# Ledger of designs, part 63: VH-VL binders against Large ribosomal subunit protein uL10m (mRpL10)

Target 1, 224 residues: Large ribosomal subunit protein uL10m (mRpL10), of Drosophila melanogaster (Fruit fly) (q9vpl3)
Amino acid sequence: RGKINIQRPKAPHYERARVVAVTQPKYPELPKAKSCFKTRAERTQQQQENPYNEIIAREVRNWLDHSRLVAFFHLSSITADDIFRVRVQLHKQNLHLKSYGSKIIEQAVKNTRYEAIVPLFHSNHCIVFSPDPEKTAALLRIVRRVPQMVLLGGIVEETMLSRNQLVAYAQMPGLHAVQAQLVQTLSQAPGHLIQQLQAHQNSFVQVLDVHAKNQMNEETPKST

## First folded at step 3 (VH-VL)

Design q13 (framework fv_anetumab)
Fold by ESMFold2-Fast, scan of step 3:
Structure q13 (fold): chain C 224 residues (1-224), chain A 119 residues (1-119), chain B 111 residues (1-111)
Amino acid sequence: as target 1 above (224 residues)
Amino acid sequence: QVELVQSGAEVKKPGESLKISCKGSGYSFTDYWIGWVRQAPGKGLEWMGIIYPGDSDTRYSPSFQGQVTISADKSISTAYLQWSSLKASDTAMYYCARLYDWGEYFDYWGQGTLVTVSS
Amino acid sequence: DIALTQPASVSGSPGQSITISCTGTSSDVGGYNYVSWYQQHPGKAPKLMIYDVSNRPSGVSNRFSGSKSGNTASLTISGLQAEDEADYYCSSYDSSSTPYVFGGGTKLTVL
């Protein structure tokens, strides 16, 4: 009836700021300035890394705590324009695309139920959050146009799901009770979830190999 | 120019099989969903299902799951709707329509295929 | 499931404005901004007139406009012309039972 997520951070503002930063021209590094002001550079770097990382880790924990849908993706090379278009389409569905460093993810999920996801983030990645698990089908449909984003798995109603389980969840008609029952069914024998996620690293490597081969075929078509 | 061209009208007897087609042109066929919509004589539009030709991912309306098969051949940019055994109640106009890749609407429609099933 | 609710018929005179309603639930019309409207002339295929509640495709007259309030979407046709006489169908994304649902259709008669 009413909304259930009033206290969340303002995702649209944060996402827009990040896109602007990414699309801005990069300025050249200035080693001369760094050598002249090395004590200031060192203090700035320490402040940026340590306090910034903890603040962003808290933000990640907040998104995990307040999102009923979390999907994890491997992200291949993609232009700033293309990722911005994807972000806009996702936002129309109340899906929030975010990217965080693997160290920040590790810090955010350490000593939590979700620590098992850390290995998924050792390469380029992004995460999609939503308060609405019924958006899973819309999410997968949008991502089909983005071959650079490869689904690794996700969390639905606080339950870790493999890629195949998340795809199965998306096939449901959208009845809340039916979806909740499916999640509980898929989460039978919880001890196997970590083993399934680790096994899916091998499947992910195979998917990446297929994806890379497809991209090579598209970029350099065979002459014969 | 985007165009969807459907196969011609069919007259069949109950129990016969049938496969009708929808050929897309003027766009990247594998980048858009193709949907099938049924319209019984004098009735409204009823969504049957959709297919993504790029990987043949197919989704059906619960009312049509198991009643029909939707498929696509991306090498000839053609989608299909198939019945294994027709019934008189299958008499209807069948439309194919393209679903915009990142939209929730059908932007281009085929001209329709009239299927008549009678003894 | 119950299809989206539209009036069976609506009528108007040339030059007048008419409105066709499309009522659903919070799982379709009320929950998302993915309402589209289609025009169908007798014996012809449907044509997209409005998408995403209020947007018009290229080639559709600005006499056609869309809006939404709560669980009800509306198609308004201003300056009615004889060629507007057709059946009109609304459609929405549906999170509860199927990905897409159509309204029952409205027959527009222009005097």
Scores: ipSAE 0.006, ipTM 0.453, lowest interface PAE 10.2, mean pLDDT 77

Design q14 (framework fv_anetumab)
Fold by ESMFold2-Fast, scan of step 3:
Formats: sequence, C-alpha cells, structure tokens
Structure q14 (fold): chain C 224 residues (1-224), chain A 119 residues (1-119), chain B 111 residues (1-111)
Amino acid sequence: as target 1 above (224 residues)
Amino acid sequence: QVELVQSGAEVKKPGESLKISCKGSGYSFTDYWIGWVRQAPGKGLEWMGIIYPGDSDTRYSPSFQGQVTISADKSISTAYLQWSSLKASDTAMYYCARHYDWSDYFDYWGQGTLVTVSS
Amino acid sequence: DIALTQPASVSGSPGQSITISCTGTSSDVGGYNYVSWYQQHPGKAPKLMIYDVSNRPSGVSNRFSGSKSGNTASLTISGLQAEDEADYYCSSYDSSSTPYVFGGGTKLTVL
C-alpha cells in the first residue's frame, strides 16, 4: 500500500476543493468558539507527548494480553543497582519487571477489562509479567528478599486476584485442578476486589506516610 | 566463621551411583544459595547448578540438567550432588560454593571433593 | 562449551603490573556489571578476588583491581609478588544460555 498508483486519478473532492478555493476572493471567518485554539507551544507539546504515550500504552496492552501472570507492586525507595539486580533474578525465571507512568497505564487499560487496576498506580509502582503462571511461587520467593517491593495484587489467567488470593495460589504446589478452581471462584466479584486492593494500597500509603514522618523525626539531632 | 565442608574423595566404577555432600556452618544456611562447580583434571571451572535450601528451589546449567540431581536438607545444613549412573567423563574435582542472592557471585567455597571414575 | 575468552597464560616479574583480560558478548560481560574474578592455587579451592566488576572482598589486597570496557573485563595486579602465581578465572552472568559462565582460565607465572 505504500506505492503511489500513477494511473489513478486524484480524488474528486480534492479537485473540487481546489476549484472552490480559487473562485472565492477571501476566506470565511472562523466561528468565535473555534478561534480560541490552544497556543502553538501548547499544541506542539501535547502532540509530542501523546504519540509516545500511545506507543508505550500499546506495549503495555500487549504485555497484559500475552501474559498469564501479572503482579502489581508498590515500590519504595531503592537504588538503580539494587532494582537492576532484582530485574536480573526475575529474568532468570522468565519474569519481566516493568515500570510505567500512571498516565500510560490509564491509557493502556481504558475501555478494557483491566480498567479497574488504575487506582493501584497512584503512587510509585512496578509490574511483573510472565507467560507462565507456575512462576508465581518463584516470583514471591524473589520479592520476599526485596522489602522495597510490596505486593498489591495481580492477574492470573485473566482473573484479578487480591494480594492474599495470589499468595494462596502460589502455595498450592502439585494441585493444578484446585488452583484453576480457586482462580475461577475468586473472580466472583471483580468490583469488590478492586475496592479491597485499593484499600490495602491506601493503608500501605498511610504506613509509608508514618514511616516518612518517623524518618524525618529521626533526622533531628539530639532528641535525647 | 563461614565454612563449607565437603565429603571425602570417592573412587567409583562406571554405572555406580554416588551422592556427595557440602555442609554449611557459621551462617544462616536457609538464607543463601549453594552452587556446585565442576573442574575436570587440568581444565577450567564449569557451573553446574544452584539450590536455595529454604524451599529447595533448584536451577541447573543446560549441560548438567538431567545428568545430576542437586538437593538439600536444611535440618542438618547440608547440600548434596547426586549421580544415578557415573561415567568416566564425570572424573573431576567438585566444589560447592555459597551464592550471594543479590549479586550472582560465590563468596565462600568448600575445599572440594575429588571423584575418580575408572574401570 | 563456549566459555569467556581469557589468555591461556601471562607472566611478569616481581614489582611489575600485569593485566588479564576476559572477553564475552553483550549478553554477558558487555550487558551487565556482574563480573567476578577468582584466584586458584594448585590443589586449592578458588578464592573470590573481585566481584561486580571492581569491588574487593575483605582480606583481598588493594594490589588487585578490576575494570570493564565494552565486552572486555580486566583484572590488574600491581606490585606483582611470588604468591600471586596462580590460575585466575573470570565469571559473569549470562542472559542467553546459562545464568553463570566462567572464563577458560589464565595461568599467571611470576619469573
């Protein structure tokens, strides 16, 4: 389709528009409502930001659609070297740690069955993807050693699970049929599950706020 | 303080089974990985696999997957390397080493177990 | 079967500086800062000398230093001493085939 068909005549409306433009001595005024366009700088900046966000949002949708295991984490302060070591350990188990901005996540899941996860990403976060749900136990073992990563919940076989439900799924070795039934049973009330996940995140945010305030108080010298 | 002590030298015939051991002391055995490294006579080091004793999670090198079994008994702080049927090509020095979970390197090594397989 | 590439041997005189290279690909040495160096004396177990490219464990002389440029890591021994005569192995994380890979080893002779 990228080829130009030299033998094809130009579209009639294009030739018609050209003729009409030539016969009118001056252009019509724009309606007042449409004369209040955004400034050139504002429009250019929005255009530059929007195309990149859509490309990355498409990547996120592809990860969600092709992963049978997705786990959501809150991420506390961690060095670049430490998170890279975690990423390497996860990669050894076919677990892919990704971080995306909240705006990109919202754009990726808007009008999809995953739209309910958006509230989980209001604070610092990361996501782990895998095509293999059997790796849930390995994921939790690795993350157990990373106190900066706190499990919020996940998706297994396209079913949304709370933190406790995902932990329970991981603890059922050798009982694949029971695991499948558990996933189906736990998906019974998706709206309520999101409220539970958001409540846990809000409680965690409150804990982080208390911790941050305690850290600031600890910085005060000579509180003896 | 940290010490890995391996079992003594073994002399075996092809087709025989063998299980060698590596006992950790001076640290929390279940908080670190134990790896096995092979060195054939006059040759270099070959990574064989690792185990996390806390939950017996194991990972093997593709060259050794199905050729050996790595296991651990956390109640006695001991890791094992086992062959169901030895070959003459299994003649080597075998080292166990503690693997630091955060960095993919071996910080402490056992003294080695020499395994000789000949007919 | 394919290990990281090291020279088979290197030699130096007491007080000299020598460098041992370890060459891999972008999937191991070039891609990550997870390069380690081990010293092995005849009949002894290997000893960790350098980890994460350039870090020294407690008890390792500051004469030993590590570096990396592109796909090649280097171990440098300054002020060479007779006790440094040993085999030296590099190791790296490998994302393509095995999680860990060793170099072929370099025999250091102090003349």
Scores: ipSAE 0.000, ipTM 0.414, lowest interface PAE 12.9, mean pLDDT 76

Design q15 (framework fv_anetumab)
Fold by ESMFold2-Fast, scan of step 3:
Structure q15 (fold): chain C 224 residues (1-224), chain A 119 residues (1-119), chain B 111 residues (1-111)
Amino acid sequence: as target 1 above (224 residues)
Amino acid sequence: QVELVQSGAEVKKPGESLKISCKGSGYSFTDYWIGWVRQAPGKGLEWMGIIYPGDSDTRYSPSFQGQVTISADKSISTAYLQWSSLKASDTAMYYCARSDYYWDAFDIWGQGTLVTVSS
Amino acid sequence: DIALTQPASVSGSPGQSITISCTGTSSDVGGYNYVSWYQQHPGKAPKLMIYDVSNRPSGVSNRFSGSKSGNTASLTISGLQAEDEADYYCSSYDSSSTPYVFGGGTKLTVL
């Protein structure tokens, strides 16, 4: 199973329905027409963001703007004790694990250079922020022990990196060396490599076609 | 080169205090945990405890909690194991070793410090 | 503290393969993939041979391999050589008492 767990007493169980019933304020009943027979537009209007979400979206923008390292993870089911252990170890390296709802992230990055990250948050996710990009190696060392966290990619020094590029970045020593190597690696973008591979494929096909035609012209059929 | 260098062998009498050291070099000392492992003469390895030098977070084996103190000085990249009052049963080889996390494998080991406690 | 269970000794001839077992419970070997193996020659510090059940550190011969089934982890050494003669210790994360536990050790004799 591979779980990182701290043995802790669990908090006393409570039922949500019971807690809601005890604390729920008394409100005037909504007219049945407005409650049961809403149009799609009226239903969409009812789904307006809680004002609190605007404050959290601003917090997310501040984290993105002030972090030189941002890593994105898919998060599978994990116990509170396990995620706490991970959070503590990350914090020791000035790595800050945060979890936000997909809608809050969309609001935070809308109309910014980071808008492209929205598709990464369709399902359960978490983000690690740090002002120190040299901590990328420490980040990967810690999360490799957490199978519930799957690296999707990240942003280093305002540059979007795939999972493989981020892993490569972590293996390079020192910020100066890392930046030089990253520039070199980016010069080998998939598009350029694909173009070279396609050129070789076309040349190979042409050689095979010429060979086949030459063989056919040389060979004469045996008597019918 | 990444290495851990331990202090020299010690010969002590019961009741005496002792502090042995483990100095790391060739890596970022505050980014790794340093564990202490005991090996009594002719016996196997026993995990004693571990420390994160960056913030001095320390974890002990229940068998050794209260019997020893683990500490570190990050300014000189050195971890310590100390006893306030040694017993004859403390006679053993003591190893320090580096790990990425406190439940992780030890990838780099010190050469060991032999502690002999006799009257 | 009960250590992980290893056979006290194992023997093999040069060129043969041997396997050393390490048996625990669901709170250590069986529950997690944090099993390591260490080699110790007389008078020397232990050396990491395998981590995370089956991964080899750089510089460790591919003759050494690790596996796990249920509560038992195994270290297999193929093509036995004289220099393989040593004590071997398994270790695991332990959720029940200490965060880390060692096996009792196995003495490998190359005949």
Scores: ipSAE 0.006, ipTM 0.495, lowest interface PAE 9.5, mean pLDDT 77

Design q16 (framework fv_anetumab)
Fold by ESMFold2-Fast, scan of step 3:
Structure q16 (fold): chain C 224 residues (1-224), chain A 119 residues (1-119), chain B 111 residues (1-111)
Amino acid sequence: as target 1 above (224 residues)
Amino acid sequence: QVELVQSGAEVKKPGESLKISCKGSGYSFTDYWIGWVRQAPGKGLEWMGIIYPGDSDTRYSPSFQGQVTISADKSISTAYLQWSSLKASDTAMYYCARLDYWSEGFDYWGQGTLVTVSS
Amino acid sequence: DIALTQPASVSGSPGQSITISCTGTSSDVGGYNYVSWYQQHPGKAPKLMIYDVSNRPSGVSNRFSGSKSGNTASLTISGLQAEDEADYYCSSYDSSSTPYVFGGGTKLTVL
């Protein structure tokens, strides 16, 4: 089940370069002439409008615009080695794990159709991007081995989906069935998705309480 | 049909090198991991390591890291398990198996290669 | 490597149900839903009987079922038959150091 092992051609060189650039934690150098001759007011405004944040926000917008699959996760404490192993597994399926600060996400999606996702990022979070929506099943199989990552929802072909809808999408066999399901979800409103995601976040605390009492289940959040 | 065919039984002396093979057919060889499993005489199964032939990403059990080399040749759909210097303790049945990454289960197994290391 | 804990042997009569346990930790059986069960007849390669805790591959009898509670996974064989006599191994994804780990194996005897 879900055993569709369709390989995708390797990513274009420019996309790999972009991935590397986005992960680089460096501030850009301002033009020296402008830096030297800025007034006090201009310098104060620049300190409040960090140019590094705008560059990364632009990259986030590019990922959102050019990915046919975007999945949002709550992220608990995880070691650098463990997250690296997850990233390697995801990369084999053309899935790209990214982590950005909440302010950068807000700046990236401000005045766009994705602005409704901002409330999801007030806690620790990460995002997985892919140009291939058929890789949703591979994504969910991989993250099931990572209890620190809890699926909140996603965007498939520019349609916002709840956790349950994304899981259902992943279980559909082949392109024909996938297209039929996607048509059925086209009426899903961003506001409704946010309400569903908030419910899933609240259910996560309940699942953790049950787990603490030595009760196990396969779903981390429970829909009410 | 999906099939994994392993090389024939080997009888070696300690210190000799050995390379055994596992040929996949009936599926896309580069799209599945191949795992190697060891079973000493009368003992249970031990995971040795796994390789993804598409990019040669290889992962080893800590017990076998540095003791064996796993490789694959995708042009002939064949995976390999290799020793530079055999020990008597390497006497065992060696299985290759295809890992379905979706289910994390070894869904097809080779028939096994018996390796005997003795003086 | 240390294996997952299974009983060394289990026995039953034809028509009975038996259960084989597989106990690990939160880094393997308890932490993930990637538990598989394999059947091995003497002199033969193992056969996948259960994957993802409770799913059966095509061609495997519905007499075989799997479940998990906490750090313990279980394989249940109902309507026990003579041909079920074999060694059974559990396997799980292991996040601590190795990607996968096997249980020590359980010999099922059908009396």
Scores: ipSAE 0.005, ipTM 0.447, lowest interface PAE 12.5, mean pLDDT 76

Design q17 (framework fv_anetumab)
Fold by ESMFold2-Fast, scan of step 3:
Structure q17 (fold): chain C 224 residues (1-224), chain A 119 residues (1-119), chain B 111 residues (1-111)
Amino acid sequence: as target 1 above (224 residues)
Amino acid sequence: QVELVQSGAEVKKPGESLKISCKGSGYSFTDYWIGWVRQAPGKGLEWMGIIYPGDSDTRYSPSFQGQVTISADKSISTAYLQWSSLKASDTAMYYCARVDYYGEWFDPWGQGTLVTVSS
Amino acid sequence: DIALTQPASVSGSPGQSITISCTGTSSDVGGYNYVSWYQQHPGKAPKLMIYDVSNRPSGVSNRFSGSKSGNTASLTISGLQAEDEADYYCSSYDSSSTPYVFGGGTKLTVL
């Protein structure tokens, strides 16, 4: 497999100021030989109407394959400047903030052990990737200052973790504790993890729905 | 510099065939999708389709599927948009544009090829 | 068909600030950071002004900024200049059968 340094995230914007726009691609150029593209698979009749779903799904699969830490967030309304500042802070810790559509996530994790995460992405969301699982504590410190980002759960060393398990992992003193946590999470039932992650997502959807209805109602709400 | 250079303006009659070109330079032509965007006189931008020159994987907008053919010749870093039989309604400005590596936006754009079909 | 809604026109005077909206759905604008903005002067090709909602390519004035709230993306031009008079198009990656959707375009007039 390629290393994350081959599939690097986009460069910090402050570095781009010195380059003419036409010569500065969003991402480092990736040779076809090092891409995650499967040209034969792309030509199947089952390919969707949206060809870019496959391109982006392969990017997501590459991120998942090369990241030892993946964290999933619900993302409420946030300004572009605010999310940009968060991306800069995360990037300093080798944490890479990405946003993908639910169909893209579904296609990326289809036929993998991570297919169970798809329900998390029925609402507005974002994902943070890192090659370094020891950065979980740094990630949580940064995002606690961003109320628009709500942790739903994650993957550490290819193991699915609920929100509470990921928080516990961040508080562990080092590698030996990490290994113990990994053994614990490997023994839990996937169905229970999905239920916990989906419950957090559903709670957020419910809060948003109540808020929307309150905005529409007069002083006397019809159904509350 | 990365740039896309398109062929010159065309004036055709209905029923004639036409093939216009878009030549890329300054980058690895086979590593980026090329998109085609149509703009009818006085109207907005409309996406027609894309091609990945490395393997000629081509995807069309439903509105243009079967109406045009997109192709590429990677040996000369050139993408093509072709009609077998032009209609007066094909009168428009046609732009090619490079899609960024991950398929999110168009940059750079070619200068455009004006196609006029007189009846 | 145009799935992204923009105002047909906006106007302003030199030195003022104007905002152009682009409204879509949760499957395009609201769900993703795949919003880009293009400037088109009469008789010229479109030019990328903003990508990923708020990012400026090199060579684009810092007077241009992008933002997004829910299903609406916005392009804001501060310190309006005569040279800004152009058509502006938003674009979003759409999860439907048409992956690239352009807004109907907004004609900016600098009075």
Scores: ipSAE 0.000, ipTM 0.405, lowest interface PAE 18.6, mean pLDDT 74

Design q18 (framework fv_anetumab)
Fold by ESMFold2-Fast, scan of step 3:
Structure q18 (fold): chain C 224 residues (1-224), chain A 119 residues (1-119), chain B 111 residues (1-111)
Amino acid sequence: as target 1 above (224 residues)
Amino acid sequence: QVELVQSGAEVKKPGESLKISCKGSGYSFTDYWIGWVRQAPGKGLEWMGIIYPGDSDTRYSPSFQGQVTISADKSISTAYLQWSSLKASDTAMYYCARLDFWGSYEDYWGQGTLVTVSS
Amino acid sequence: DIALTQPASVSGSPGQSITISCTGTSSDVGGYNYVSWYQQHPGKAPKLMIYDVSNRPSGVSNRFSGSKSGNTASLTISGLQAEDEADYYCSSYDSSSTPYVFGGGTKLTVL
């Protein structure tokens, strides 16, 4: 039997349960007797008409719609205590680790702009969501120390980024720092350095344009 | 073997600048946080701040925000603690320490750098 | 300001057992199993003695043990020896601040 810590306060159990509940989907369990003796029709009906799959798919869509940073990871075997510690560190940075089945993700993103992500989830996976894209650097720093989590790619301000592009985005300074770099380079730089900064500025402006479009999509009611 | 080696003792006057160092060896320097801990004469341990050398992300204690600058040079596996203008109240032993994988406790400590600020 | 409360001093005789307490709140000691203990001899750097409430690093004597109940963590030293005379500091993860907080320290005297 595993180690139990009888000195663990009720508050940590509540906090841990809350973190796990926020970061993991819940599936109903079938009664054991009925699950062992299902007819073909019952099996087909379960695949076709699982109401909890739609509820969880709707939850996934809500996370995608309200998150400006979404990062996709392959997840190898990891202990419950280790993943809990990862979730706590991520939560400090307003980063929310979620795990969903591949069928749920496919159902959630079917007929949406995110449909292209489905192939990323054919193996064990997890997703990190945040309303704040500036937390990408913090996310990668935390996850770098978790060898069981391997970055596959992500979505920033509705723009799909590869692993390398997401890493490059994490290295970009915030708006004020970018403006400081521009002032410094413009006052001291040869033409080629100015061109390099303008390329970085154009990339940042493109990200801001996507952000503005995302804000418009959030403000405009979706047609039914 | 993990080892943290700090620079030697310093004697300074108020208003002078100072930069002390902490060199890590025996591990991947860019994969672990380095923390700075202050101990005033006869007093307890005070956390000052931490740096992740891989991306130079720094976090400061509210008591030391704006009072010191923490930096790192990954090419020589060295972390730094710097003052622009020392005060007599900065007289203390300064320790660097490596945090564990989760960044929650100090698992290896440097030997300490004594900084004395007096006129 | 001291975030975690420790007694200023404790004393014992060789061969005795002593306990040092470390009291916080539900946002630090009470909320998490991330309590560490450090030993500091005069003029030397601190040494990690206990991490994650009760775990010992390699090379630390099994005379040192850690425990926690509610908002109070405890370091127990059994079979006291003269070389145990030192200052002891607790530390805990703190959910209200980023990394962690230290206790005020306890001076152990072996008489």
Scores: ipSAE 0.007, ipTM 0.464, lowest interface PAE 10.3, mean pLDDT 76

Design q19 (framework fv_anetumab)
Fold by ESMFold2-Fast, scan of step 3:
Structure q19 (fold): chain C 224 residues (1-224), chain A 119 residues (1-119), chain B 111 residues (1-111)
Amino acid sequence: as target 1 above (224 residues)
Amino acid sequence: QVELVQSGAEVKKPGESLKISCKGSGYSFTDYWIGWVRQAPGKGLEWMGIIYPGDSDTRYSPSFQGQVTISADKSISTAYLQWSSLKASDTAMYYCARPDYYSSWEDYWGQGTLVTVSS
Amino acid sequence: DIALTQPASVSGSPGQSITISCTGTSSDVGGYNYVSWYQQHPGKAPKLMIYDVSNRPSGVSNRFSGSKSGNTASLTISGLQAEDEADYYCSSYDSSSTPYVFGGGTKLTVL
C-alpha cells in the first residue's frame, strides 16, 4: 500500500533526523585562540621539522604493516568518558582505537599506496587497528552504539573496502570459506582475480576521496 | 620521544598547601589520559586519579576523592596534583604516568616527586 | 584500599621458575583483557613487564610470561636470575569508579 494519509508517516525516525539537521551548526566553527598568527606553510614547515613527528609516523606505519584490519572513522565531538568506554570495549576484542594528527598520518603514508586517502584525515578522524580480520563484526556491533563515530571504510587483508563492502564482509560465513574460494579462483584465473582486487581497491579509494572532499567542503566556511 | 618530567622534591609542614607538576612532551598531550600514582614509604602502588587534558575530564579513586585535586594546563602540556592542606600521611613518592591506549605496549612514567610532610 | 590480591612474598633459586598470582574479587575483573605487570627495584619508577595479559614490551626478556584463567592472572618468571629480585605489581582495568587498580604487590626474593 501507499503512504499513510498523514504528514511524517515515520515520525520517530523523521523527527530524529530533522532534530539532528536543525542542531547542526549554522555558522562555521570558530578557530581556537592563538598567541600569534602563522601562515599554513609556516605551520606545515614547523611540523615537518619536528623530530617527534617521525617517531610517531613510524608507529603509524608499524600499525598499518601489522594490522590485517584497519577501519577509518569520522569522529564527531565526543566526551573523554565516552571515548574511554569505547576504547575499553574495543580493546577487549583486540581492536585498537588510534588518533593521530593529519600531518603525522600524511608523513607516515607518504610514498605508500595509502597516500591517496590523506585528504580523509584533514577532518576529525580516528582509526581502529586489529591483527584479526574476524573481529570486523564485533567492531561494527560496538560502533553501532556510538553515533559520534561514522564508518568511512577500511582495509581488510590489504584490500581496500568501502563502508558497504566492509559491512558485507562482516556478514560473511567465515574466513576459512573466503580463503577456500580465493584459492579456487587463483587456480582457475589468476589474472582475473588480480583485476578484481585492484578494481575494488580503486573504487574504495575513489569513495574515500569523495567523502574527504565532501567533509572538507562542509567544514570550510562559505566564501562571502 | 615521549617524556614525562616531574617537579622536584618537596618538604612541607602539616596544614600547608602544595602543587606538584608533570610536564609531557613528544606526544599530543590533549589526546591521552595522564594519571597520578602514590607510593607511601615501604608500601605498594596506588592509583590516585586520571585526567584527560583535552576536556579536563577527571576521575579519582575512592580513597583520594576530596583529598586532592588533579588538573591540567594544555597550553603548556602540564598536569598537576594539588593538596589544600597536607597531612603527615601524605608523605610518599608521587609518580605521574601515561597509560597508553594508543599503542598498548607503550607505558610512560615520570621520574617521581618525593613529598615529605613533617612537623 | 580495595586492591587485587597478590601474595605478599615469593621466593625461588637461580634457574628455577616462579609464578605470582593476581586475583580479582568480581567477574568484571575477569571480563577484561587489560592486565599489566610491573617490576620495581628499590628507588626506581615501576617498569612495565607485561601488558594486555600476556604481551611483552620490546626489551623485556622472554623469561617473563603472563596468562589469565577466570578471575586470576599470573606472571611466570623462568630461569630466575638475581636481577629479577624486585617488587612485582599487577594492574587491571576496573570499570566501577577508576579505570585501573593495582594489586598489593609481591616481593620476589632470589635465594
Scores: ipSAE 0.006, ipTM 0.412, lowest interface PAE 14.6, mean pLDDT 73

Design q2 (framework fv_anetumab)
Fold by ESMFold2-Fast, scan of step 3:
Structure q2 (fold): chain C 224 residues (1-224), chain A 119 residues (1-119), chain B 111 residues (1-111)
Amino acid sequence: as target 1 above (224 residues)
Amino acid sequence: QVELVQSGAEVKKPGESLKISCKGSGYSFTDYWIGWVRQAPGKGLEWMGIIYPGDSDTRYSPSFQGQVTISADKSISTAYLQWSSLKASDTAMYYCARLDYYDWSFDYWGQGTLVTVSS
Amino acid sequence: DIALTQPASVSGSPGQSITISCTGTSSDVGGYNYVSWYQQHPGKAPKLMIYDVSNRPSGVSNRFSGSKSGNTASLTISGLQAEDEADYYCSSYDSSSTPYVFGGGTKLTVL
């Protein structure tokens, strides 16, 4: 009906959340008599909730560590059928759409090189993971048809890229050396970002111009 | 140039099996869904089902599920539509078409395969 | 299968504008912007004329335009020509029963 496939595929994090929710102790209403150890009660509640959040946070860290492509999106209001359609399209390209709470993301990336992504998750969001960075072009082609998903940035080969840098990467031909050089020229220290971004634009234009001319000059020999 | 080429016309008797083909060329065959559309004589277009050749994921119209089998061989960029036992009501023109999943449209069509089933 | 509602036939004179309607429900035409239109000449395969309600593929005349209001999509052909005489089919994403649905088709006659 509303589903492209009657049997929805199971996602590991949703399956874990479902199992934990079923097995987790039911918390009764607080007794009328307040404990003189309110601080201890708060600490106990944090301990009970922390194991669950840590399990999901470990899953997020595992996805980050094993994915060579990670893309971050703002997600506006979207129907279950529409997001299922997008998820199916992405799955066909070995792209895995995941959604996690902002506190879990913060817990997962705290004290890691990815800590800078936390501000991206203060609104509705989703993340796409893939072990294959060459799928960036396919990813952007798919999300172009989903106005509810707005690209914020991503991580390619452990390098953090802005939206414009990720789009530039997607447009680069599948030559590993050229792609690696582009990532290097696009990614630099945050200091003097505006000047460096303009320098990257100039370097990127030069790289594209050289590559285009090389393709034109060597078109026949490369057509094999 | 994107092209879908279908197998030639078939004349069959009720109860016989049949497998018709649709070969894609000029694009990445595994990046697009292939759909099958039926058109009975003098009637309109009926969607039968679609297949994603990259992993052979198939979706059937409820009207055709269990009546036909859709398959694909990505090594030769060919999709198939198969009947185990034909009936006279299967007489129709069968089109294959490439589905652009992003636009939800059939952007390139095969020339059609006419299947005639008569005693 | 469930078909979107189109008039069986429409007619017009050369140079005139005609409109073909395609009516569905909130689970197909009304709920999504995935309406396409196909042109089919006798004995030929269909050709995509409009996708995403109002977008034209490369090579399709600007005389063809699409629109949608509520549960009804429309194909408008301006400056009608003899070669426009064909069958026209609408299609849409369908969230209720199948992922794809065609309209019943409309025969356009140029008089």
Scores: ipSAE 0.000, ipTM 0.424, lowest interface PAE 17.3, mean pLDDT 75

